# VH-VL binders against b7kms5, part 120

Target 1, 80 residues: b7kms5
Amino acid sequence: DTFETVRNTIRIESEVDESLRQLCHEERITKETWLEAAYLYLCEKPEELAQVIQLAQERLSQRKAIADYKRAKTMQERFL

## First folded at step 8 (VH-VL)

Design ba3 (framework fv_miptenalimab)
Fold by ESMFold2-Fast, scan of step 8:
Structure ba3 (fold): chain C 80 residues (1-80), chain A 128 residues (1-128), chain B 107 residues (1-107)
Amino acid sequence: as target 1 above (80 residues)
Amino acid sequence: QVTLVESGGGVVQPGRSLRLSCAFSGFSLSTSGVGVGWIRQAPGKGLEWVARIYWDDDKRYNPALKSRFTISRDNSKNTLYLQMNSLRAEDTAVYFCAHRGYTFSLGPGTWSSYFDYWGQGTTVTVSS
Amino acid sequence: DIQMTQSPSFLSASVGDRVSITCKASQGISSYLAWYQQKPGKAPKLLIYAASTLQSGVPDRFSGSGSGTDFTLTISSLQPEDFATYYCQQLNSYPLTFGQGTKLEIK
C-alpha cells in the first residue's frame, strides 16, 4: 500500500473552526485536505513557515497565560 | 552550472524610472519551490534586501521600497525584472539578483532558507 | 523590523589567528540566520545557513553557533583568502535584514 491515512483528533478555538468550516464549504474542500495542502505549501516557503510558527507560539503562550490566570484566581478565592 | 547575469543599470536623473533584468541559466524560474530576488548595496555600505518573487508569483517587498519598485518575471525568457520608479539619490547602489535556496526536513526547526547563488551586480547611479 | 547588529565593525588579525564575529538580533529569530562573505567588487558568498550549517564547498575552519538572539561566526585559523567583509542575515520575518557588516583586515 503506497497511500495511507491516519486519524487525528485536535482541539482548536471554536471561532477558528467555524471560519474554517465556512471556507471549506465555499471552496468545496475538506478540513483534512486543507490542512495537508497548507502544511505542504508552507514547507516550500521557509520564511512564511517561520511566520506561522511564530503565530502558533504566540497562541500557545496566550492559552498558557489564560490557564495560569484561572488557576491563580481559584487559589485566591479559596485562600482569601 | 548556475549563472545569474544582471543588466539594465546606468546613470539616471532623480525622478526617472529604470528597469533591471537578471538572466538565469541552470534552472527554471517556474520550478516548484524556486524563489529569486533583489538585494542592493550602496557605495561603501552594507546589504539591503529589496524584494523577492516565488515560482507561484507570490511577491514580498521591503516596505520602504514597495510604493516605487515592482518585481516580476518572464518564465519564457527565464528572466527576473525590477521596475524602479521615482528614483532618488539614495537608490544609488549595486543591485544584485539572487536565488533563494532552502533545505527541508520533516521536523519543525529543521528547515531554513538562504541566498546561495548571486549575480555580480549591476550599478545604478541616480544623479543630476 | 528586526535589527541585526554585528560586533566588531572592524577587526584586524594575522594569518593563523582564531577570530570570532558576533551578530545580535533585536528579536528572537530561532536559527533562521545566514552568514555571507564579500570581497571587494564581488557578490556575497554564502558560508553558513540555519545558524550552524556549513554550505557545501566552504572550508571547515568556518563555523557558526548560536540561536535566538545571539550568534557567532568563528574562523579557527585565518588564511590569506579570508580577509573580507562578513554579513549576517535574519530570514525569520519580513523584511529580511542584514547586519551592518564586519570588515576583517590583515594586521
Scores: ipSAE 0.012, ipTM 0.755, lowest interface PAE 8.3, mean pLDDT 89

Design ba30 (framework fv_miptenalimab)
Fold by ESMFold2-Fast, scan of step 8:
Structure ba30 (fold): chain C 80 residues (1-80), chain A 128 residues (1-128), chain B 107 residues (1-107)
Amino acid sequence: as target 1 above (80 residues)
Amino acid sequence: QVTLVESGGGVVQPGRSLRLSCAFSGFSLSTSGVGVGWIRQAPGKGLEWVALIYWDDDKRYNPALKSRFTISRDNSKNTLYLQMNSLRAEDTAVYFCAHRGYKFSLGPSTWSSYFDYWGQGTTVTVSS
Amino acid sequence: DIQMTQSPSFLSASVGDRVSITCRASQGISSYLAWYQQKPGKAPKLLIYAASTLQSGVPDRFSGSGSGTDFTLTISSLQPEDFATYYCQQLNSYPLTFGQGTKLEIK
């Protein structure tokens, strides 16, 4: 088919968003088309895709650690 | 059918330079997703990756060899090159040229790369 | 660098035997692993990629399994043409690295 699109809501770190937004403005592309192009490009280099996946796993682990810390901090402030 | 043929090997003295060539057919290195690399094998030993070049001219090297070896290509001649400088006895090996393939699909799939077609190799002997 | 260790380094077997060769990565490589066969004086031939996907034209007696750090190449019923050296390779990160090889010899 011609392009069928879906809307996805994504949360990314603010400094990464600022950098990506600046890149998109300067190159006159959209965040959506950059994401599509980046993914398709990396799929043609599985060796590099593997490294991107490792970085993603590391970032996900960091986010989980931060979320756990915030949860624990809220409980301590409420009860102590 | 894909074919790769290496040439340019020989006997060289330590400290000298040598350029290897790999003539290929059945694919183009200008085709998106294609890569070609060099893998070497010392006498009686195993395989060692040397370098890889992708369709977009992105070049990757074995860090142990990066300072002395340069990979390049001429798409108009369907030829890959390996420039080897400051050769050492440890560089004595058969040098293979290989096509790097990959698998990708947007559905259920396994992403991976591999070396699916290899040349017969060219022998480099570094001897005083 | 990711080190690939094969076991055994040498294996003696007879035609008709089922044999397995193991490859271990020093770090997790998911399924970014290929297996190659090399006969004396010849270039390596791709057998399996993505740990378990059989390359087109390779006999179905060859199979691969594993993920992460531990991988196995199995030949279900050895044929005379299978006596060769086998190598695993990780393609997860640079530098790309190979195992030291397993030489399969006739008993």
Scores: ipSAE 0.329, ipTM 0.833, lowest interface PAE 3.0, mean pLDDT 90

Design ba31 (framework fv_miptenalimab)
Fold by ESMFold2-Fast, scan of step 8:
Structure ba31 (fold): chain C 80 residues (1-80), chain A 128 residues (1-128), chain B 107 residues (1-107)
Amino acid sequence: as target 1 above (80 residues)
Amino acid sequence: QVTLVESGGGVVQPGRSLRLSCAFSGFSLSTSGVGVGWIRQAPGKGLEWVALIYWDDDKRYNPALKSRFTISRDNSKNTLYLQMNSLRAEDTAVYFCAHRGYKFSLGPFTWSSYFDYWGQGTTVTVSS
Amino acid sequence: DIQMTQSPSFLSASVGDRVSITCRASQGISSYLAWYQQKPGKAPKLLIYAASTLQSGVPDRFSGSGSGTDFTLTISSLQPEDFATYYCQQLNSYPLTFGQGTKLEIK
């Protein structure tokens, strides 16, 4: 093979997946090649990569907060 | 081997326009990952970033200056420009152009950009 | 905007001294920090990037450390040519910002 590859399985928000799938369909590329190109492009702009990392950290924090809230709400509804 | 030389500075009246040039050699702004920027320094003061242009023509500005200043380039001449409009007394400074480099490595993991080669600067004085 | 504050603004020292200059960011910038040296009438010269990586051609007596918000530039044994103004710069986010500078003078 031309490239040594690694199989990855990722979970992303459904709306993001729908949008990315539409983009890939219209532009005739794959999610794999878009991910590789996006990462490599950002590596050449560390200033922008830093901002993407900040956004990723914020999104991760928000997902954790939502999960924590849902667990607390479920416990309250069942036992109060 | 990498050199940058600024020109176009001088004494101008408030409200006027001035275009600075930076002739560079030893690298190409068409090369992926390369950027070139403008940094200024008022008399007796510190450094202030003005603008940066990347190889893909992505342009970034100091928000305080974006409405009056425009960065551009001519790759065929290896020249960077800064168009300065509506000049004010507080724009009085030495204007440096500088090569923006970057480092990316996965072993050891390193990420950074920096200004590694600088021109000698061109002086802009806004005075009546 | 990320504010960069250097300490001290002025530093007096003697040849052979170990000196340290600190730089503090108003918010986390990871290791996206560079240090520059500027002599009167000259352009700045890159000393260190990525907070701790020494630029090629810079003497080993210069070193950088820190991450996040607190950073230090150290000169282990001052030489006469080291008396200059030093600036830190964050390259984490736009606008790119510099510290106010530290002027290192002979005692």
Scores: ipSAE 0.227, ipTM 0.806, lowest interface PAE 4.0, mean pLDDT 90

Design ba32 (framework fv_miptenalimab)
Fold by ESMFold2-Fast, scan of step 8:
Structure ba32 (fold): chain C 80 residues (1-80), chain A 128 residues (1-128), chain B 107 residues (1-107)
Amino acid sequence: as target 1 above (80 residues)
Amino acid sequence: QVTLVESGGGVVQPGRSLRLSCAFSGFSLSTSGVGVGWIRQAPGKGLEWVALIYWDDDKRYNPALKSRFTISRDNSKNTLYLQMNSLRAEDTAVYFCAHRGYKFSLGPTYWSSYFDYWGQGTTVTVSS
Amino acid sequence: DIQMTQSPSFLSASVGDRVSITCRASQGISSYLAWYQQKPGKAPKLLIYAASTLQSGVPDRFSGSGSGTDFTLTISSLQPEDFATYYCQQLNSYPLTFGQGTKLEIK
């Protein structure tokens, strides 16, 4: 049968995006198909999936910390 | 110099309400990234986190206490509050107010928060 | 909720001893762990954050190690002022949770 697809807009760290674009260009695949393949592979490896989830949680916390840092630094520069 | 001073504790009967205050100086709750929380300690027992409020008014509660306790702030007075309703004997404790700090590091270093400045605590005794 | 279990709950030691206290999380918390010292009648004092980083002003005889689920606080040469109760805390997930405490007493 035919694949049904959904369009999503996601924001990722620019350095990660650059690395992914290079990989996709060199391997002749798309970012969409890489994402699908990576998730499907990890679903067959629960132990690896757990580690990826931990990394994702850490990166989410880091993004929140960076937002906190940037706002705090902006306030510091404004009032110092 | 960062200071936090709790007040409002006392002896109350079960089922009543009590409001605790925490007067702080040396930082502002309107400063981005700042948080302040409440941690309690029953007589002879360990530490239990109660609630935390961030600069953007995001509030986090211990699920066991969320239905009865409300955290709030008044930035114009540099004061944090804990409204405690339907008090029970098990709420008897010293209530500490603490500043939530955080560490940001670039690279593969982990980021973490912590409670770095604490008040001396105010005692709440729920007794009939 | 993430449960934090400390061992031992009770420790007797002499001045000059090397002592270690362990803390175990019921699930992975990466390095989102802090250690606190509490003396009788006083508020807790932050010793270590991010599992292994010493808070400013804390003596270098204190050190922290570990990641994931198993963590250790070590005092390399115990001083009289170190007899206190020590708590670990995870700051990885809400609700924030503390260990039950380890009471360090003079032999």
Scores: ipSAE 0.000, ipTM 0.623, lowest interface PAE 13.3, mean pLDDT 86

Design ba33 (framework fv_miptenalimab)
Fold by ESMFold2-Fast, scan of step 8:
Structure ba33 (fold): chain C 80 residues (1-80), chain A 128 residues (1-128), chain B 107 residues (1-107)
Amino acid sequence: as target 1 above (80 residues)
Amino acid sequence: QVTLVESGGGVVQPGRSLRLSCAFSGFSLSTSGVGVGWIRQAPGKGLEWVALIYWDDDKRYNPALKSRFTISRDNSKNTLYLQMNSLRAEDTAVYFCAHRGYKFSLGPGTYSSYFDYWGQGTTVTVSS
Amino acid sequence: DIQMTQSPSFLSASVGDRVSITCRASQGISSYLAWYQQKPGKAPKLLIYAASTLQSGVPDRFSGSGSGTDFTLTISSLQPEDFATYYCQQLNSYPLTFGQGTKLEIK
């Protein structure tokens, strides 16, 4: 094999996955190589990386809020 | 040792064009991750970012100046340029060129950027 | 655009004093903030980057703190050479923006 690689399993929003899949198909690249290229590109542009990190933090906060809401609803239904 | 020296400033009439140069040494703008920019300062006022160019020729501009100013480089001469068109009285300022430094932590995990080396500036006066 | 506001705009102090200058961003910039010192007729000099990291060669009486939107530059014991104008800069997003400056004058 040419490169040493690591297998990752990532859960992302289905809408985002569909859009990325379409991009990769049209440009003849893979999700793996797009992710590598995007990260390496951003590593050399700290100002742009900062904006991406901020978006990531906002998305993570939203996922936590949704999880908290679901937990509260389950407790209400079980212990009512 | 990193040095930057600006030149090309002077007195020009409104509506004219002027090209500034910045001769640098101690680094190459062909090196991955390197950037060089222009920052200006009007008399008695604060600092205003003008433009930045990266090793891969990616160019970033202050939106207020993008239509009139163009940043470029000549790597063979280790020189940065700022082409200023349609000059106005409010463009009167000292123009500095500065090296954009950056640091990575353990692996490419965290970063910071900053302007660590500055030239002494060249004065542009736009008056009739 | 991210607006950077410094306070105070003018500060009078004596040699040996402890002084602090604050900088506020109009939106979160994490730790992508630098502080510069400028003396009359000279180019700015980098003092601190990443909000709190001291640049090599800068005296340890200078320190920076803060994250997000609120930042402080502190000089623990003011020296005669420290009377200058100080600027903060955000490097989080384009356009890069500076604070309006704080002029530190001798009393």
Scores: ipSAE 0.007, ipTM 0.697, lowest interface PAE 10.2, mean pLDDT 87

Design ba34 (framework fv_miptenalimab)
Fold by ESMFold2-Fast, scan of step 8:
Structure ba34 (fold): chain C 80 residues (1-80), chain A 128 residues (1-128), chain B 107 residues (1-107)
Amino acid sequence: as target 1 above (80 residues)
Amino acid sequence: QVTLVESGGGVVQPGRSLRLSCAFSGFSLSTSGVGVGWIRQAPGKGLEWVALIYWDDDKRYNPALKSRFTISRDNSKNTLYLQMNSLRAEDTAVYFCAHRGYKFSLGPGTFSSYFDYWGQGTTVTVSS
Amino acid sequence: DIQMTQSPSFLSASVGDRVSITCRASQGISSYLAWYQQKPGKAPKLLIYAASTLQSGVPDRFSGSGSGTDFTLTISSLQPEDFATYYCQQLNSYPLTFGQGTKLEIK
C-alpha cells in the first residue's frame, strides 16, 4: 500500500539547517523527502556519493577533535 | 542485447578538429541513472578516461582534455559524441565509448560504478 | 589526481597456476575500484567492481580483495583464455584513473 517509515532525530549545524529549511519552503517539499531524494540520486552517481562520504568523514573528524579538546580541558582542570 | 558502435575516426592533421560518434542500442540515453563516456588508449599504452555524460546532462571531463574536447549526446538519435579540437600528436589513440553501470539497493548491499559495456573503438591518428 | 600503480607490470605463468596482481592508490578510495581484462585488439571487459564483486558471467576463479589503498586481483587456476592485460580503475573521484596495466603472458 504505502512506504513503511521510521522516525529519527538528527543533530546538524544550525546554519546548514536554516539553509535547508529555506530551500524546502521555496520548493514546497519536506526535509524528509529531500533527504530521501538526495540519497537516492547519489546512489545513481556513486562517484559523487564517494565525494559526499569523504566530506562527511572530514566533518565527523572535526566534531571528534572538538569533543576530544573539551574532554582534555575538563580533565586538566580536575587533575592538573 | 546492449551494443555500442563508434564511428568518425581517421587520420587528421595537427590543429584540426574531429567529431566521434557512438550509437547505442538496447537502452535509452535519457533513462534515469544512465551514464556514458569516452576512454582512449594510445598505441602500446594504457587506458585514459576522457569524459562522461549523465542522463541529466551533467558532464565530467579529464581536466587535461577539458579545454579541447566536448562531450554531448542526441537523445533522439540515441548517439553520444566527442568533439575534439586543436588535435595534437599525443591525441593519437583508439577511442572507446563505454556505458557506466552502477548498482544500489534500498536494503543492505553493495553500491559502486563501473564500465560494463564497451564499443570496439575507433582509431584517431594525428599526423602531418 | 589519484595515481593507480599496478604490480607487476609483466607476469609469466602456466595454465593451472594461481596468480595475483596488485593495485595501489595514491590516496584512499574505499572500495570504489574495478578490474578489467583486455585482449589484443579488443575492448576491455569488466571483471570485478566494488573491489570484490564479480560481474555477472565472470568465472568464479576470478576474485578481488582489498579496500582503501591496496587491492588484489587473484586468478585461482589460470585457463588459456586468461592470458591478457589487466587494468584496475578507481571510480572514487574525478578524474577517473586507471593503473598502467599488467600483461599476463603464457610461459
Scores: ipSAE 0.294, ipTM 0.820, lowest interface PAE 3.2, mean pLDDT 90

Design ba35 (framework fv_miptenalimab)
Fold by ESMFold2-Fast, scan of step 8:
Structure ba35 (fold): chain C 80 residues (1-80), chain A 128 residues (1-128), chain B 107 residues (1-107)
Amino acid sequence: as target 1 above (80 residues)
Amino acid sequence: QVTLVESGGGVVQPGRSLRLSCAFSGFSLSTSGVGVGWIRQAPGKGLEWVALIYWDDDKRYNPALKSRFTISRDNSKNTLYLQMNSLRAEDTAVYFCAHRGYKFSLGPGTWSTYFDYWGQGTTVTVSS
Amino acid sequence: DIQMTQSPSFLSASVGDRVSITCRASQGISSYLAWYQQKPGKAPKLLIYAASTLQSGVPDRFSGSGSGTDFTLTISSLQPEDFATYYCQQLNSYPLTFGQGTKLEIK
């Protein structure tokens, strides 16, 4: 092993995962090395990194909105 | 751009059935958080919500119409349906399909929902 | 069911006027209220959501305010294209309900 590694379990949108799997297959790379390369590339480009962080914040907010909606929908079904 | 186009309206006799269709583009009903619904308007009257279907196939109905109306979808055809059974003169209306959107502000805020895109409507006349 | 009551049901005004339409919910709906504009023979158009947020592309002369049970739609300087019927809608609870509408016509 030339690198010390850690194992992380993450959950991502299934459509994104499908697309990433196809990219990795066609380019002969792994999801792990793509993630490392993407992060390292963006760390050298502060303006692009800021844009990616904003996209990540938007996606997180969308997940929260969906969770809030499902919670409200459950409350309406049970009590309203 | 989002578009919705209703079809299937017409003149029908009381007690008959009719199925309305809504062909949409610019969004997918399989996208998490998305919903599409039907709103109707009787001649010279206000708006009345009929039914709503969500991305997870959860369906909500106006309780006054639930026993006679069924909402469904075909994601492969980007089409929404409203099956109307046991039609009455009181069902005479223009039937609109509409996209249910939602939004939140980046940072602190709350989510909100609304009907942001509407079709032109299809007319259903129930008469003897 | 949450009943939405608009006032007035009918409003006459002139171009350049400031007009306000009110909407009252029979129960608290927080800010889960939308306003729509409908012209004869056309589909409704979303103007405002979350009680006070202007939909993209809607002119700045439209504004919304209120929370809980009492809400107001204001047009600061009425234009010829603003003569239409306006509806409020609560999106807090099922069934979703609309106000009876306010018809705004030229004086």
Scores: ipSAE 0.000, ipTM 0.620, lowest interface PAE 19.2, mean pLDDT 85

Design ba36 (framework fv_miptenalimab)
Fold by ESMFold2-Fast, scan of step 8:
Structure ba36 (fold): chain C 80 residues (1-80), chain A 128 residues (1-128), chain B 107 residues (1-107)
Amino acid sequence: as target 1 above (80 residues)
Amino acid sequence: QVTLVESGGGVVQPGRSLRLSCAFSGFSLSTSGVGVGWIRQAPGKGLEWVALIYWDDDKRYNPALKSRFTISRDNSKNTLYLQMNSLRAEDTAVYFCAHRGYKFSLGPGTWSVYFDYWGQGTTVTVSS
Amino acid sequence: DIQMTQSPSFLSASVGDRVSITCRASQGISSYLAWYQQKPGKAPKLLIYAASTLQSGVPDRFSGSGSGTDFTLTISSLQPEDFATYYCQQLNSYPLTFGQGTKLEIK
């Protein structure tokens, strides 16, 4: 049996990427396998998964607020 | 009621410094999306833009004045400042502070920008 | 820098007349143009923004037109209180620049 994979390109915060990169280097695993293992583990713990989803929603809200602010400023500078 | 009141003008010798103030009433300088700035007018001459400060403290200057003038604000005092250094005779003018308004249009959306509120001005005379 | 040139620099007209002041930009500024009125000893007052939008509280005898490089401010029926100097301003790009002004005298 062969695992079929898909290629994803995702953008994450630099400090998170740096920390995850260091973890993967020290433990001799890849970001891909860490992501798969983390998700599969959390699927077996619905209460823990709910906490992670709550954190994800908070981070998404923060990103949207920052993006909206930057977009408004860029538009003002472009036309002034 | 929005009001802007300038102060700090006066007679000063060439080469010296002067700081102008503008007190805002009716809105907060920390209001998102707007800017405030300075526009000057020499005796018998037209209007000349000096500087603008945005809601996030980013600044824009007239390139001819950038090396000698600094715009800043103090949100706790709701006051805008213009620090003028190395003053020259050609800096003699009435200095107005002004609020930069903006409006979003309906339809294919766009922004309009303009100076909608002005102070009465403070006079700076640079003379030996 | 974008140069703004007004024409005429001086204008004399009678009460009730229709008057027009023109403003030309040295390069395209779309509709990012405002008109201001300045009475002697007073601060400028915004009349029109986005080339043709009348500011709240400004009498409807004032109108603006144009886009790109050529703009016109029109007063349809001149009143004594319209004695003032009028300025156009481009807000398309930094540095912000004004026209030299047009002095309007009522005779």
Scores: ipSAE 0.000, ipTM 0.608, lowest interface PAE 22.5, mean pLDDT 86

Design ba37 (framework fv_miptenalimab)
Fold by ESMFold2-Fast, scan of step 8:
Structure ba37 (fold): chain C 80 residues (1-80), chain A 128 residues (1-128), chain B 107 residues (1-107)
Amino acid sequence: as target 1 above (80 residues)
Amino acid sequence: QVTLVESGGGVVQPGRSLRLSCAFSGFSLSTSGVGVGWIRQAPGKGLEWVALIYWDDDKRYNPALKSRFTISRDNSKNTLYLQMNSLRAEDTAVYFCAHRGYKFSLGPGTWSAYFDYWGQGTTVTVSS
Amino acid sequence: DIQMTQSPSFLSASVGDRVSITCRASQGISSYLAWYQQKPGKAPKLLIYAASTLQSGVPDRFSGSGSGTDFTLTISSLQPEDFATYYCQQLNSYPLTFGQGTKLEIK
């Protein structure tokens, strides 16, 4: 009677990670169990899950835009 | 088998209050993932969402109605309530209660919330 | 708020016709859309959820398609009992909103 688990490596923004670490410390839980609980809870509220997905899509779009800008700027800075 | 039956409607003067009830069977509002809501329909018009309550007592309201309407429940009686205050002529409608279901899967087209079982409605008429 | 607009608001068709009703969201709602049928004097009945999933017990002549902002409900061969008003609903964001309805009358 034990849960099968998998190991993942994820990269999140430093400010978000700091806030989440503080929450986990104050509530005496782990980031792993918070992630599991948050996902499972949202699966039972699709209306709220939809909003979380929209926010995730917006954040991903922002990261892509920033990456695109940085690549363009680097290319421009290589010209005399 | 799921059934919902609304009651408490009637004719009421503007500015007064009414409390609507919805007696349900075939499910429990204490079951994880369950929700029950109120949807109204003015005579000859379309559907308008009023409020929704989830198993964990989380409550969501139409912002246009939140200041005047309160959703609540009594799990021991399998009953949902809608407290309606400061009633206006524009609140005249049939009020339905409905079971909110959801389905989750890894494939597209099989996940989302929905209102799958509806009561027959109770009529509220706000008139002087 | 997300506004749901249905087209047409009214249509008249003959038994056996293929009929399509369109629903457009003012913002992207992915597949968080349901379709309901309401007959005169009755409560609405769920037909389709998650844009394209047919509710158990609903005849297979009904189908739904679309994602994002544009959605379609199709009845492949119209029957007399399909006389009704049809509503779409988005369940992507609060407040939950419905389309204005499409009234289907059989000639």
Scores: ipSAE 0.270, ipTM 0.809, lowest interface PAE 3.6, mean pLDDT 89

Design ba38 (framework fv_miptenalimab)
Fold by ESMFold2-Fast, scan of step 8:
Structure ba38 (fold): chain C 80 residues (1-80), chain A 128 residues (1-128), chain B 107 residues (1-107)
Amino acid sequence: as target 1 above (80 residues)
Amino acid sequence: QVTLVESGGGVVQPGRSLRLSCAFSGFSLSTSGVGVGWIRQAPGKGLEWVALIYWDDDKRYNPALKSRFTISRDNSKNTLYLQMNSLRAEDTAVYFCAHRGYKFSLGPGTWSGYFDYWGQGTTVTVSS
Amino acid sequence: DIQMTQSPSFLSASVGDRVSITCRASQGISSYLAWYQQKPGKAPKLLIYAASTLQSGVPDRFSGSGSGTDFTLTISSLQPEDFATYYCQQLNSYPLTFGQGTKLEIK
């Protein structure tokens, strides 16, 4: 039988991407296989998975706060 | 220590509704990867999976029961619910609440789920 | 749905015997199989998951084997507390399904 994959597009912070690219290059692996391995590894460790999810929630909240601030500032400059 | 305690069972007439509760401790449904489900057992019969809910509110149902049963949770109370509607005689069973764990199978590198902690069950009897 | 069939449905044995219970899936389930023990009036207890991995706290006289469609639970030296009903369960796909059970009775 045939190995099957799915193609996805993701957007991450430039600094994080640079660090991950360096790691993948040095270890001779791909970003895709690192993502798969990281997820599978964390699924075995529920406490560690919970910590990663908390970090992800914090990062998402920070992104939203910055976006909201930029939007409000633009409105003040143009409409207020 | 992980504990699960079911309640809400009883005798009910066909066509009526009943809501079961499962109070748990020793884990949180807010913890990533955690799931909790309902498994039932009719008198003298085997085990039948009813429904499962994950930490992210993803819900899975036995297709035979999906139209009549709804699984939900209240994380602030560490409680799981099963809403059962349009009850029939064949719904008569002991209803168990169980924690769904997971771990890698260390052979080919795959992961597996399982029900590792179970409550004592609550009995539902549908009788006219 | 994946149907799980256990054999035998009833098994009579004596303390000290080696006993085996088999479970067959109607479709391939790889190693996504668990075994449970249930005593009268009690909830099921997990014995084995991933077809062959022993749950913490379960005596090592219990073992599981198989992959794909055919699986076996073995008790190497039956003890009095082992007389119970045993169930297999596939966790490969939804809906999750159990075998019909095997009742192990004292001879």
Scores: ipSAE 0.000, ipTM 0.613, lowest interface PAE 18.7, mean pLDDT 85

